# VHH binders against Bifunctional adenosine 5'-phosphosulfate phosphorylase/adenylylsulfatase HINT4 (HINT4), part 17

Target 1, 146 residues: Bifunctional adenosine 5'-phosphosulfate phosphorylase/adenylylsulfatase HINT4 (HINT4), of Arabidopsis thaliana (Mouse-ear cress) (q84vv6)
Amino acid sequence: MAGVNQACIFCEIVRNPTTTRLLHTDEKVIAFQDIKPAAQRHYLVIPKEHIPTVNDLQRRDEDYSLVRHMLSVGQQLLQKDAPQSIHRFGFHQPPFNSVDHLHLHCFALPYVPRWKAIKYKSLGPLGGFIEAETLLEKIRPLLSKV
Below, E stands for the ipSAE of ESMFold2; O stands for the ipSAE of OpenDDE; V2 stands for 0.75 times the mean of E and O plus 0.25 times the DockQ between their complexes.

## First folded at step 10 (VHH; framework vhh_sonelokimab_d1)

Design W2 (from V5 with L106M; at its last look DockQ between E and O 0.90; V2 from the best seeds 0.80)
Fold by ESMFold2, look of step 10:
Structure W2 (fold): chain B 146 residues (1-146), chain A 124 residues (1-124)
Amino acid sequence: as target 1 above (146 residues)
Amino acid sequence: DVQLVESGGGLVQPGGSLRLSCAASGFTFSSYVMGWFRQAPGKEREFIGAISRTGGRTYYAVSEKGRFTISRDNSKNTLYLQMNSLRPEDTAVYYCAADEGYDWGMWPYEYDYWGQGTLVTVSS
């Protein structure tokens, strides 16, 4: 089972929340503001367990449910805090993430400054930033034969 | 208080190799992404690349051309830049910098601490 990584800065936030004000906490995830926000609002939703990247997610009920929950939390937070803004949700794919702990970026746009948008461009088949809904479709469990 | 001190610069013949070091003190080194920049006289600082807090992931500017390798040793609070196949156009002052952010910093304004630089001259 994925656990705590002592070298991981996000695992440290999970372990010691007094270093970062949490916007949300539950059994599976926490959410907090990015320390250097790239947009009007920029929240991160992360699993409490150490999962390095989107590449470690599979077509399993547990993984799909986790990402769905992360997205739901991010959506609820931005709907409360920035209901009039355009929202965007997604993940960096390796090597474009600088932290190897799965984290959902939750943006209330616009980007500030606007050229920070380049960090979150989707590169299509070449990778880059992947929208949360696109990731969910890629890891959706296969239909069962009944 | 906070110090970043580059060393290892000097005169190198074209085609040679050089390893720069950046010694960090006054802050928790392992809590920062570290980056290398360079600046030729009269030019703006140019991003070379960055390395994650653990050292497990690197990100290089597209123009880097694969000749440079960034590494770090958190037990020694030291960042390294290995430069191979050096050319006269690599002549510049090289700077290390530290960034607390959770995304790759690609511009100088995104970095919190800076060294004073070490001069690398590729000539002869």
Scores: ipSAE 0.733, ipTM 0.850, lowest interface PAE 1.0, mean pLDDT 90
Fold by OpenDDE, look of step 10:
Structure W2 (fold): chain B 146 residues (1-146), chain A 124 residues (1-124)
Amino acid sequence: as target 1 above (146 residues)
Amino acid sequence: DVQLVESGGGLVQPGGSLRLSCAASGFTFSSYVMGWFRQAPGKEREFIGAISRTGGRTYYAVSEKGRFTISRDNSKNTLYLQMNSLRPEDTAVYYCAADEGYDWGMWPYEYDYWGQGTLVTVSS
């Protein structure tokens, strides 16, 4: 596995998948329920590779494909488990992340309790919570590898 | 039994400094985000700041204005709060708390364990 941080709690989950109930696992990502769910469904999708934050992603095919895959996995899980709910997907931007391992928040709304919505507010150019689709546009490669 | 025990509180003059400690036991300290809160008489308990599991990241309330610094020593199961340039309005009971969550805990109800608190009085 590329890039591992021994002190990272999410890397630990990747290394020891039996300690956490996984909703999904493949070559690149795993998914599991947030330990303190903030909505009807609250899943996290993380790469197996240790990528600290969204700011460490670059405008390259590899990073774009990874995030797209993370989103796809999250969409599939919520479509299966909560098809009638409104879905939201996004990332905390520094400094609003306490775990420095890239993780996609997948929500089946509404937030429970309602006040938890405050933790996931988008602040526009000031940062905060960034929508997954917005991040994908931000890291879209400028030139396609031929 | 889970325990969080604050110490280091006391009387200090305005402009002074104080370092609080929080000794943790009965749980895996390094698996929790740790936070500091304070509560003045007649006021709600307010968030001061928090520190990530490894200590690599900290988050502070805007009101701190850089006067407070949170650190931790996981080898000693201890959380610290360095307070500088203390003011009378800083007078409060200070609490350490532990949060098992993966996001920042900024509200008291997000934290799982609490200390008994230590009183800090800033007065001339």
Scores: ipSAE 0.811, ipTM 0.896, lowest interface PAE 0.6, mean pLDDT 94
ESMFold2 (binder alone), look of step 10: mean pLDDT 85; pTM 0.870

Design W3 (from V5 with Y109F; at its last look DockQ between E and O 0.91; V2 from the best seeds 0.84)
Fold by OpenDDE, look of step 10:
Structure W3 (fold): chain B 146 residues (1-146), chain A 124 residues (1-124)
Amino acid sequence: as target 1 above (146 residues)
Amino acid sequence: DVQLVESGGGLVQPGGSLRLSCAASGFTFSSYVMGWFRQAPGKEREFIGAISRTGGRTYYAVSEKGRFTISRDNSKNTLYLQMNSLRPEDTAVYYCAADEGYDWGLWPFEYDYWGQGTLVTVSS
């Protein structure tokens, strides 16, 4: 696959999907449970392509479509598994990500334990955790290709 | 058996430098985020910083003020902590720890494995 980092643990999961229970897989993304869940449901959606961070995304159709697809997958999974819970979707912004492979956090709230909420705070213009919808607005293409 | 063994601690004068090492064994070192903590007498164990699996990213506590640098050599299963401009308040037992998680571990209870610690004493 194009855009693979051999040293990336998420790329490893993509390359060797049997090592992790996948909740979803398609041509562009996979989804799996976080290894240390922070909520009653805590899923990660990642692209198969190695994209380091949200800062590497551009205002182009392909990046917008990818993130939109990631969000859609996360929404579908949580709607299925935790329909009565409040859902939250977002990304860590550097330097708050320890894994440099783009990954959408999908939460069925509440956080468990409660203090986990601290790790996913949005800091506004200072960065921190960015909501998926906010990121989509940020990377929305300026011109639509007809 | 999982082992983390810190070394390099000792007595140093204020303004001095010290480099700590943490030798890991018994687990896949490159699969873990590694962190440094310290605990002074009568105080809680506090986070110094952490380094990503590949070493490409680090995260430090605000209190570090650029004096401390964390690095790792996955080929040697070793974690390092370079400490410069040491102060008496840096006196503590320093611990290395391993975290299997995908997010930064900022608190001790997030880490899966711990070393025995090495004492650093900064005194004139």
Scores: ipSAE 0.885, ipTM 0.935, lowest interface PAE 0.5, mean pLDDT 95
Fold by ESMFold2, look of step 10:
Parts: sequence; structure tokens; C-alpha cells
Structure W3 (fold): chain B 146 residues (1-146), chain A 124 residues (1-124)
Amino acid sequence: as target 1 above (146 residues)
Amino acid sequence: DVQLVESGGGLVQPGGSLRLSCAASGFTFSSYVMGWFRQAPGKEREFIGAISRTGGRTYYAVSEKGRFTISRDNSKNTLYLQMNSLRPEDTAVYYCAADEGYDWGLWPFEYDYWGQGTLVTVSS
């Protein structure tokens, strides 16, 4: 349904799954290998719906559950393929994303070569790469009532 | 065959402006992130900036703050670099490059196709 962008390269992968070998597919997300891996394993998990960036996520159950699901998929894939590696999961924040379609980076470390780590540095209040668990905390629905 | 051809280089006075063009052929231009690099004599090729496939997002090296603007016209398969307030230290061979990757490429080895370069000389 809604949220598909005709110009988006990741929307095209969703629309035409035979052009990219998928590691996972379900109703909400797909996963595939990054075309230029930065680590021993480097997978991307993306929603089928076109959501441009982490800045378009809100504190609502739907957004929270989507990111939780993306993370779960990434964790399952790396646990199967690289169980003995340190795993890292996160998102670029604008302007550090070159594709405007929400995508979770899933790494089995180390980075290859190791200097690629600088692309995935968290800059704290200045932005940069945000860990998936940190993003989940930011968008966790607020249940406080008066 | 893939080709990237830079043009618009030349001699310019300090404080002047130049617009470089990069004409692309032999590949689907809109499927690639495009970048600009430069190489001064005796120095390593350095990243200037890059532009997303759609042109909707740009990323610049900190050193180029505010003086350079990257744009692209996918209907003409052309990448542009507008350079303003030029200084003698901007003298270099300027290269365009294309990258199929999903992350910004910050180093030359991350780019798949390269132009031959165009010389920009900033001097009185």
C-alpha cells in the first residue's frame, strides 16, 4: 500500500525482489547483504514501506514495533551466520545516510578494513550513527497518564 | 563502455568562480552516487563531496564549507561542481567519480568509475 517511492533504489529492491538475493522477507521487512560490505558481515534490514530516515519515526506502537522487528531480524541473521562475532546494529542519521529509505545496518565485526569504523561513529548530540537500542529508547511510546 | 568526462577547468583569478561539469555515459547515471575529488601536485587525492542518486542529499568534506556546491541533472547524465571564492590552494586536478554503494564513499578506492580529470589553476 502506501509509502512506496518510485525513485528510491531500496523501494525498487522491495518491488522487484528477484533483482537482489534476499536473506529474509516477511510482511513488513526485507534483508539483504550490503553491496559493499564494511565488516566481516554487513547486512541491511529495511521496511517495505518507504520511511525516509529515523527522523520520520514517532513515539507510537507501530513505529516502535517496526524497529524492534527490524532489529530482531538482524540479530537472528547474524546469530546464525556469525555467532562468534561481536554484533553491532544501528542507523545513519541525516545527512550521513546516502539512501533516504530507513535501513538498519547489521554488522558482524571487525570492520574490514578497520578504519571503516569512522563511518559508523556515534557523535552523541551532534548525530552520526545511532545504535538501534538507543533509537528504540527515543521512540518508545509514552504511557504516562494523569 | 563507461565514461566520465570532466570539463570546465582552466585558469582563474583568486576570488573567482568556476563551474565544472562531468558528462556520464555507458551506465545508468541515476543509479549511482556521484562524487568529486581533487589532487594537488604531490598530494593524495582528497574527497570534496558527494551527491545522492536523486540529488536530494549532499555530503561535503568539512574543509569545503560553503564555497562548493554539488548538483546533478539526471535527465542530462551530468554532474556539476560550482566553486566560488577560489584560492590558490584550490589548484588541483579535479575528478568526478561514481559509486554504486549504499554508504557515502569517503575514499577514492570506494568509487567504481573515474573521470580523467580537469585541471583548475587559481593564480593571478
Scores: ipSAE 0.733, ipTM 0.855, lowest interface PAE 1.0, mean pLDDT 91
ESMFold2 (binder alone), look of step 10: mean pLDDT 82; pTM 0.851

Design W4 (from V5 with Y111F; at its last look DockQ between E and O 0.66; V2 from the best seeds 0.00; counts 0 for: pae E 3.2 > 2)
Fold by ESMFold2, look of step 10:
Structure W4 (fold): chain B 146 residues (1-146), chain A 124 residues (1-124)
Amino acid sequence: as target 1 above (146 residues)
Amino acid sequence: DVQLVESGGGLVQPGGSLRLSCAASGFTFSSYVMGWFRQAPGKEREFIGAISRTGGRTYYAVSEKGRFTISRDNSKNTLYLQMNSLRPEDTAVYYCAADEGYDWGLWPYEFDYWGQGTLVTVSS
């Protein structure tokens, strides 16, 4: 796999998936359950390539389409597994991510226990958890007039 | 059986330095975020800081003000806390902790494994 990091635990899951039950795999991403779930369903969708954080995403077609695909996969998984729950999708921004490999959190709410909601609070311009749709708008390619 | 064992505590004069160690066993050390906490007599447990799985990124509570350094040696399954310019208010039991989770969030203090603590006393 191109763009992998030998020291990254998520790159290891991509490289050797037999130790982690995957919920989804395709050419660009994999999905699996968070090892310490914060809700009845708490899935992670990650790119196979090593992209450290949301801060490494640019206003480029490739980055935008990747995040759109990650979100689509998360939405499909939760629609299948928890169609009657409220769903939430987003990313921790540095320094609140503990793994430096881009991963989309996909929740079927409520949080369990309910206090875990505070971990995923958005702080707006000050950072914190960023909703997937908000990130998509932030990295949407722009038409530049020269 | 998961074990975290702190060592290196003791009595030290103000202005002195100590290096605490946390020996880990019973789990794959390099797969865990590690952290240091302390609890002064009569106070709640206080977060000192945390270090990423590879050691490449460290985070410190604002209160430590640059006197403490967290490091790890994954080949020795050991976490370290270097404390310099110690003051009497640093007197506390110091704990190491391990977190298997994939995020810190706004409340990064959800650690799964804890040591028994080592006492640091700063006094003449």
Scores: ipSAE 0.309, ipTM 0.619, lowest interface PAE 3.2, mean pLDDT 86
Fold by OpenDDE, look of step 10:
Structure W4 (fold): chain B 146 residues (1-146), chain A 124 residues (1-124)
Amino acid sequence: as target 1 above (146 residues)
Amino acid sequence: DVQLVESGGGLVQPGGSLRLSCAASGFTFSSYVMGWFRQAPGKEREFIGAISRTGGRTYYAVSEKGRFTISRDNSKNTLYLQMNSLRPEDTAVYYCAADEGYDWGLWPYEFDYWGQGTLVTVSS
């Protein structure tokens, strides 16, 4: 696959899907449970392509469509598994990500334990955790390709 | 058996430097985020910093930025902590720890494995 980092643990999951229970897989993304869930449901959606961080995304149709798809997958999974809970979707912004492979956090709230919420705080213009919808607005293409 | 063994601690004068090492065995070192903590007498164990699996990213406590540098050599299963401009308040037992998680671990209970610690004493 194009854009693979051999040293990336998420790329490894993509390459070796049997090592992790996948909740979803398609041509572009996979989804799996976080190894240390911070909520009653805590899923990660990642692209199969190695994209290091949200800062590497551009205002182009490809990146916008990818993130939109990631969000859609996360929404579908949580709607299925935790329909009565409040859902939250977002990304760590550098330097608050330890894994440099783009990954959408999908939460069925509440956080468990409660203090986990501190790890996913949005800091506004200072960075921190960015909501998926906010990121989509940020990377929305300026011109639509007809 | 999982082992983390710290070394390099000792007595140093204020303003001095010290480099700590943590030798890991019994687990896949490169699959874990590694971190450093310290605990002074009568105080809680506090986070110093952590380093990503590949060493490409580090995260430090605000209080330690600039003086301390964390690095790792995955080929040697070793974690390092370079400490410069040491102060008496840096006196503590220093611990290395391993975290399997995909997010930064910031609190001790988030880490899976711990070393026995090495004592660093900064005194004139």
Scores: ipSAE 0.862, ipTM 0.925, lowest interface PAE 0.5, mean pLDDT 94
ESMFold2 (binder alone), look of step 10: mean pLDDT 82; pTM 0.841

Design W5 (from V5 with T58I; at its last look DockQ between E and O 0.93; V2 from the best seeds 0.84)
Fold by ESMFold2, look of step 10:
Parts: structure tokens; C-alpha cells; sequence
Structure W5 (fold): chain B 146 residues (1-146), chain A 124 residues (1-124)
């Protein structure tokens, strides 16, 4: 089974979407509600392809385009569903992810309860949560494809 | 009928080691993050650490780093906690717990199923 990890719970959602209510689906990504939301709204956007973590992304057009698309999808969903909330988008970096399938956290704040915020704090050089825009800058290709 | 059963607790001298087991039944074990907590007399349940569904990632509370090892065997529906260099302040009832969430559960309210606990006493 090419491009799919049989033991991965998110790959299972991609493979069998009737078990999870999807908020979005297209050629490259799906989006759904987190099963235990940490905020007023808490969506996950994931690639259909099994990419384990942010550490598996490099400065190349396909990776940059994928993350930009994931962010665009998350932004559109929250703009529709929670336009007057402050939005936040980011990724856990290892070892702070409990699922090894790249997933963008999309929050409409505030966190519920408010102390859930600690799970999504950036630790700077120690890692932690990375904002989607920060990740995009880190993987931006050095040469633009024409 | 969901059940989590801890075993392996007992009386151990300071500096000793102990291996705890947690046998799971009544649910799909491999679909859950598993965690260990402990509760000393008069204190709140304290997070020790958690292990991903596949066992490929483990998150430890900072104070437990290096002394405790969490593992799981999904073919036996069993979670383990290896505890080394035990100290009197490790005396507590130890609980295993299961969480279906997609983030690490750090607090007891985030866990869906709980064992009844096994007592570990570290004393001379």
C-alpha cells in the first residue's frame, strides 16, 4: 500500500472518510474537527499522503505548496465558521506530537479551558509548537519555480 | 466491558527497581494513547508520561526523565512502566489510563478509561 501507513490513525481517516465527518476534502488534504477540541474551534488539516512530521519537510516547491495549501484551507474554514475570533495555526514539533502524521492545528481562540494554551507554546530553540507562517519561511524554496 | 488492570506494585527499598504492567480489555488497545499517573496520599494525581498508539513516541514528565521507561505491547494489550532508582517520594498508587485524543493528555480529565491502581511503597 503505497503512501499509506496502515498503523496510522490519520491514514485510516483518509482511507475510510465515512468514519469521520470531514470539513474539507480535495486532491491533497482533508480537514476535520479535533476529537478533543482545545479551543472554541479546533480543526486539523492533514495531507492525504503520510508525512510523519514537520521534520520531513524541506525547502522544495512541493513541500512549500502543500503547507501553504493546508494553511489556506484552515484559514478559509475558520473565516467561514468563526470570522470574529482570533485565529491561530501551527504544528507540533517532535516529540510534542502524539500522532506521526503531519497535521495543522487550526484554532479559533480562546482555548477551553484557558490553560490548554500550554500545549501549543513555542519553546524557541527547544522546539515545541511552530506557527504555520514560521514553518513556511523555514521551508521556502531558495529558487522559485517558473 | 472496558477494563484496565495494573499489577506489579509492592514494597521496594530505596534505589530499587519495579516493573508495572497494565492489562487492557474491552476496547481496541492500539487505538488509544496510554498514560501513567500516580497519586501520593493527600496529593492530586500526577502525570508521569504517555506513549503513542504505535509505541513510536513517548512523552515523559520532566521530573521522571531518565528513571522511568514506558513501553507497550499491542499484541498483548499491555502497557508497561519500568521504574529505576526509586526514592521514598515515589511512594504512590500508580494508575494506567487510556486517551483517544490526538494530542498528549497531560491532565487526568483528558483520559477516558482508568485502572483501579497498584500501590508502590518505597521504604527501608
Amino acid sequence: as target 1 above (146 residues)
Amino acid sequence: DVQLVESGGGLVQPGGSLRLSCAASGFTFSSYVMGWFRQAPGKEREFIGAISRTGGRIYYAVSEKGRFTISRDNSKNTLYLQMNSLRPEDTAVYYCAADEGYDWGLWPYEYDYWGQGTLVTVSS
Scores: ipSAE 0.762, ipTM 0.868, lowest interface PAE 0.9, mean pLDDT 91
Fold by OpenDDE, look of step 10:
Structure W5 (fold): chain B 146 residues (1-146), chain A 124 residues (1-124)
Amino acid sequence: as target 1 above (146 residues)
Amino acid sequence: DVQLVESGGGLVQPGGSLRLSCAASGFTFSSYVMGWFRQAPGKEREFIGAISRTGGRIYYAVSEKGRFTISRDNSKNTLYLQMNSLRPEDTAVYYCAADEGYDWGLWPYEYDYWGQGTLVTVSS
């Protein structure tokens, strides 16, 4: 079984899925609504394995596939629940995450209220919020497994 | 009943130090991000910093980095604020707050519970 942190609130959700309404669950990830949604739809997709942050991801097939899968799940959920809205997908980069368990933010825009947008600003080379597609490009394996 | 009770405030001279405590009860303390705020007379309540549920991550306002240290003891349901090199402009009522959210709470209205506050006066 994948690594677990007993002190992690997201690991707890994984261990006790009945405590949170899950929008999706499979072998690798779960998805649920953010407890304080920042948009008309605000979902989180997390791996069942405890991965602290985006900085812990490597340029390997396993990590790339995981993030791609997380994004796919988020896209499917928002396409189903909010097909007419603009969708945004991304991650907090340290130190701007309070929960050290990798989690994809899935937004159906607009932000509600508008000022919530400040919490999810991309700061370019300075960090901040990183778009999911940008992260995927960053962790793309250099060589594919033959 | 949810309670947050700040203590440790008082009068201190410039350059002095003070340690504030916040005792929490009535809720699962370890499930909340805890934060410190302050409000000076005639000013808006401003964010000082916040500490993650386990204490492994701390986020400070840029203006407060270096002088203030936030910590927590989940076994005692207590939040702390160590303040060093205090200045007259640090004079304010200091508030403890709890946030159930998964992101940093940077604004007061993001926090769910508040203490009554403790007054810190820095004066010669």
Scores: ipSAE 0.846, ipTM 0.916, lowest interface PAE 0.5, mean pLDDT 94
ESMFold2 (binder alone), look of step 10: mean pLDDT 86; pTM 0.875

Design WS (from V5 with R53S Y102S W104S W107S Y109S; at its last look DockQ between E and O 0.07; V2 from the best seeds 0.00; counts 0 for: pae E 9.0 > 2, placed apart)
Fold by OpenDDE, look of step 10:
Parts: structure tokens; C-alpha cells; sequence
Structure WS (fold): chain B 146 residues (1-146), chain A 124 residues (1-124)
């Protein structure tokens, strides 16, 4: 399990939640609006634990459960705030992530302005944006804990 | 032409305060996230903080939180940096930057426009 990075801005938000308007908080994750919203709703869900990137996730129950929980929280928030919109969930893959703290992008589409869609484009084997469901499949545990 | 012009820099004693301004022109100011950076001699340009397009949200570097406050006036196309309790290590050229992109805007490479910078010297 990764510890807290004192130099990480997202860890700072976790440590001092009053400095940011939180949309959700629980034992494992917090959610807040992206500082540069790219859609009518643009939320971030992050773990309280400092996990730098999607590449640091492993095919184990704890990582799978965490990402699944992040997705669930994002889904609930967008369902509440923008139920009539199309929802998209995903992660930036290195080196295209701006913050080295795992964060799920939650979009209520359309993008605003529309051209911002380019920033969240999948680049296939070159990386780019990965859908949350795709990531979950990649990190699905091979063995289940008894 | 896009222009960002910082002002308010100068010499200040340790413990003092200073307020920087950044006047923007040539683009839709209210549509951009604005950020403050600084660069000391021989060091990399580092993030101080950023403010959302509407001013409703701010980010700060952990090391600067509490002493520095970012605000903006979209009616004046102006960005502000209030600096309190200044220290010698705060000596640097301070830059304002504009970003219309996505994500948190912590990296200099994410910003589209930059000012020329204003020098802040903290010394007794």
C-alpha cells in the first residue's frame, strides 16, 4: 500500500478537505469538481491513498475493488447531478496525466467546448485515455482471495 | 495579440507582504484557468497555485498554502497573487499563466500563455 506524498496536491486535498468543495468522501475516496471542467459535469474521484498512476495498479483484489469503488462513486454522482446526459469514465495514462495521483475523470457529456474531447482520446497502444471498464478488465485478479 | 503582464514585484523585507497583479488581454480571460508560477535562479519553474475560470476554486502547492492567496476579477481581466509572511526563499521571478485545457494545470507545459514575469526579492 502506498503512503501519503507530502508534495502531492491531491494528497493535500485529502489531508485538508475543507480547502476544496468535496462532492463525496468516504473511507477510501473523495470526489470533487475538476478545476478545469471539460463538460457540463466534470468530476474527479481519487483514492485517499497515494497511488501515482494506473500503471501502479496490480491484478489484485484490493486494487480492483478500489477502482471499482471509484467508478461506482463517479456513476452515482453523475446519475444524481446529470441523469439525462451521457456519462464517460476514464483515466489518463502516463505520460499524459497531469497529476501523479490516480484520478478518475467523470464526464457528463457533451464536452464544453467540443474540441476538449481531443484531450481525452484513447491512443491505443500509445496510451492516452483509458476507459474505466477497460482498466478494470486489465487489473482483474487472476486469483480470488478465500 | 495575447498578452499577460505581471506587476507589483519588488524588494520586500522578510515577514512582509506583497500583492502581484497580472493584466490579461487578447483572449477571453474568463474562459481560462489562471496560474501563478515562480522561478528562482538555477531552479526549475515551480507551481504556486491556480484558480478556476470563474474563481470558484483554487489549487495551491502544499508549501505555499496559507501564505499565498490567488484571486481574480474577470470584469477587469486581472489575476492576483497575495503573498504574506514572505521569506528569503520566496525570492524569484513570478509568472502568471493561462490554461484553457483540462486536468489540474500543475505543469508549466499545460499552460498556453505566459507573462514576462515580475521579480520579487525578499531580503533584509
Amino acid sequence: as target 1 above (146 residues)
Amino acid sequence: DVQLVESGGGLVQPGGSLRLSCAASGFTFSSYVMGWFRQAPGKEREFIGAISSTGGRTYYAVSEKGRFTISRDNSKNTLYLQMNSLRPEDTAVYYCAADEGSDSGLSPSEYDYWGQGTLVTVSS
Scores: ipSAE 0.018, ipTM 0.383, lowest interface PAE 5.5, mean pLDDT 89
Fold by ESMFold2, look of step 10:
Structure WS (fold): chain B 146 residues (1-146), chain A 124 residues (1-124)
Amino acid sequence: as target 1 above (146 residues)
Amino acid sequence: DVQLVESGGGLVQPGGSLRLSCAASGFTFSSYVMGWFRQAPGKEREFIGAISSTGGRTYYAVSEKGRFTISRDNSKNTLYLQMNSLRPEDTAVYYCAADEGSDSGLSPSEYDYWGQGTLVTVSS
């Protein structure tokens, strides 16, 4: 249970969207271009609610629905903007997330430069990058035990 | 101008301890993930560990096995590396590095800003 970043720059974007060119806005999420793109297209989808990391998500309907919606938005954006590219979606896990505000990385490959693929590699128990579909499986709500 | 300045290096006997500091200026220190790296003579630059922008999370290379502790004081714009149980193979130039953006990694190329380094020599 890490503390919350009181000077969260992504919360600022949510509060003051007029200074950032947004690719998408709805009641739950916004999307915009990553400031340091690592691929032909590199978008971020973030919740308006401040959720620090993937580790703060639980097996609850609202958390699962939120991540599924973030993924759907990312998929729609890349299908529109780069339909012929291979797409990849995922999250950094602490401490490799530079901003403590949950953000989905949406890539239209290839990486630019191509060696940046290493940055988005899973490190297994040490953390690293987790695919969005893998995260969804981990947080899918459980059925009752009785 | 963004600047990172390491200090606290020096000669220490095996088994000793040393605390390195990294003074930051020219940017909003509390917005950056900070990392420590080292480079021994004739070797590639090696990742030691990283600390989140608020200091709430840390990550260490497995090679350190609990000997090193990373901390930061955002009110003083300073990053620290406490090194205990030092060994001759810890002899290296130690660098602090800063990463702004949405993510960070283990490679030196993931970090935007670097210090000039401080030499740590562990010898009898």
Scores: ipSAE 0.012, ipTM 0.328, lowest interface PAE 9.0, mean pLDDT 81
ESMFold2 (binder alone), look of step 10: mean pLDDT 81; pTM 0.821

## First folded at step 11 (VHH; framework vhh_sonelokimab_d1)

Design Y1 (from W1 with G56S; at its last look DockQ between E and O 0.88; V2 from the best seeds 0.85)
Fold by OpenDDE, look of step 11:
Structure Y1 (fold): chain B 146 residues (1-146), chain A 124 residues (1-124)
Amino acid sequence: as target 1 above (146 residues)
Amino acid sequence: DVQLVESGGGLVQPGGSLRLSCAASGFTFSKYVMGWFRQAPGKEREFIGAISRTGSRTYYAVSEKGRFTISRDNSKNTLYLQMNSLRPEDTAVYYCAADEGYDWGLWPYEYDYWGQGTLVTVSS
């Protein structure tokens, strides 16, 4: 996995955090509002490391921990900012992602406008939008380290 | 001033090919998803496809898969649409558009900038 991609718009945000209002930053991830929000709250959580897509994640502790952390950050943000809303967390699966940098969508529902929901449909084995918890199960390490 | 200028349209016979270009200026081209749309007389503007900022990923309408190919050259601020196996029903004004969003823009509403369009006529 490449640490940084110079051509990646999300890597650019990581490199130049002052260009975007960050809702969260730590050693591994940053969070910011989607530039065209699809809900009353629409946040993105991304790793600082350039990971292109969910398909690049493996069943290893590092990837599992990263996604779990991303989800945790998203949950905390939405709990703070929209506690009375239904929250949804997930990822686009290729080819439905336009940015090839792993990013967790965090929604405080409902979608606004409603038709935006079409973009985030889960298509089961056909792909589409994968729920964060589903992804975590998919990439869960086979052997747990004590 | 933001400008998108399509070119390459014209008359072509069924089964023919055509390559459209879209020259962009007045904004940072590489920071936008670029898309192609078309509008036939009396019809709504319809999505053809889009290409990611780096060109590494494309997304096409189901009806256009296999015949149309979108590419871009960020060094030239230019978007392309290669159209093969053209049909009379492909007759339309073709538009390029720019979307600063982080998701695919599937509808015209989502795009920020538009070209004036170029006419493609497929006829015997």
Scores: ipSAE 0.899, ipTM 0.943, lowest interface PAE 0.5, mean pLDDT 95
Fold by ESMFold2, look of step 11:
Structure Y1 (fold): chain B 146 residues (1-146), chain A 124 residues (1-124)
Amino acid sequence: as target 1 above (146 residues)
Amino acid sequence: DVQLVESGGGLVQPGGSLRLSCAASGFTFSKYVMGWFRQAPGKEREFIGAISRTGSRTYYAVSEKGRFTISRDNSKNTLYLQMNSLRPEDTAVYYCAADEGYDWGLWPYEYDYWGQGTLVTVSS
């Protein structure tokens, strides 16, 4: 609990924004450039709240709304900064994330160098990198008749 | 100055085990992903595996599945590689490396700091 938050480098960026140039800040998320970009543009959008991985998201309004907002922010940033590029948005699923703080990868393609694409390969039901829209469908709240 | 110093290399019989250590200084160890690489004579330096900043998550090259275990002790600024079931093909210079990136570094150019290496020889 408390040791995980103290050790989380993304939580540190959230707590002390003067240490990293932010591309976006609001009450729920921040966005910044990946320190070692894998594509022409490579941004990360993260929640201010410490959520370790996509596996910690549930079918509830709060989680769905958060991921939708993260995606919207990433889309707006890349549309502004790289409107002529193909864009890709997704998340690593464990164990392919090296940081246990939920982060949306926002790419303006192509990958640089091109072989970096292997890091972001989707394996479908077997895991790997998951597209943001696919994650949204998996966590969409279920409607029920009460 | 940043330093990474590997130790624990040496001669070991096939089927044996060896534990390598990597002592880190001159940077905030807990803020870096740590990785192990090796280089056999006449070959390119190749990725073995990496461990997250907290030690909670590891990622291994497929070829090393199940024989090698990476761990770290952030209170001692030390990275470890436990190697079991060693084979002559494991003979190489073993390097530790540090990466401040937010993705697993799979290639040598993605790592920021490097040790000088420790030789492991697996032979009768």
Scores: ipSAE 0.773, ipTM 0.867, lowest interface PAE 0.8, mean pLDDT 91
ESMFold2 (binder alone), look of step 11: mean pLDDT 86; pTM 0.886

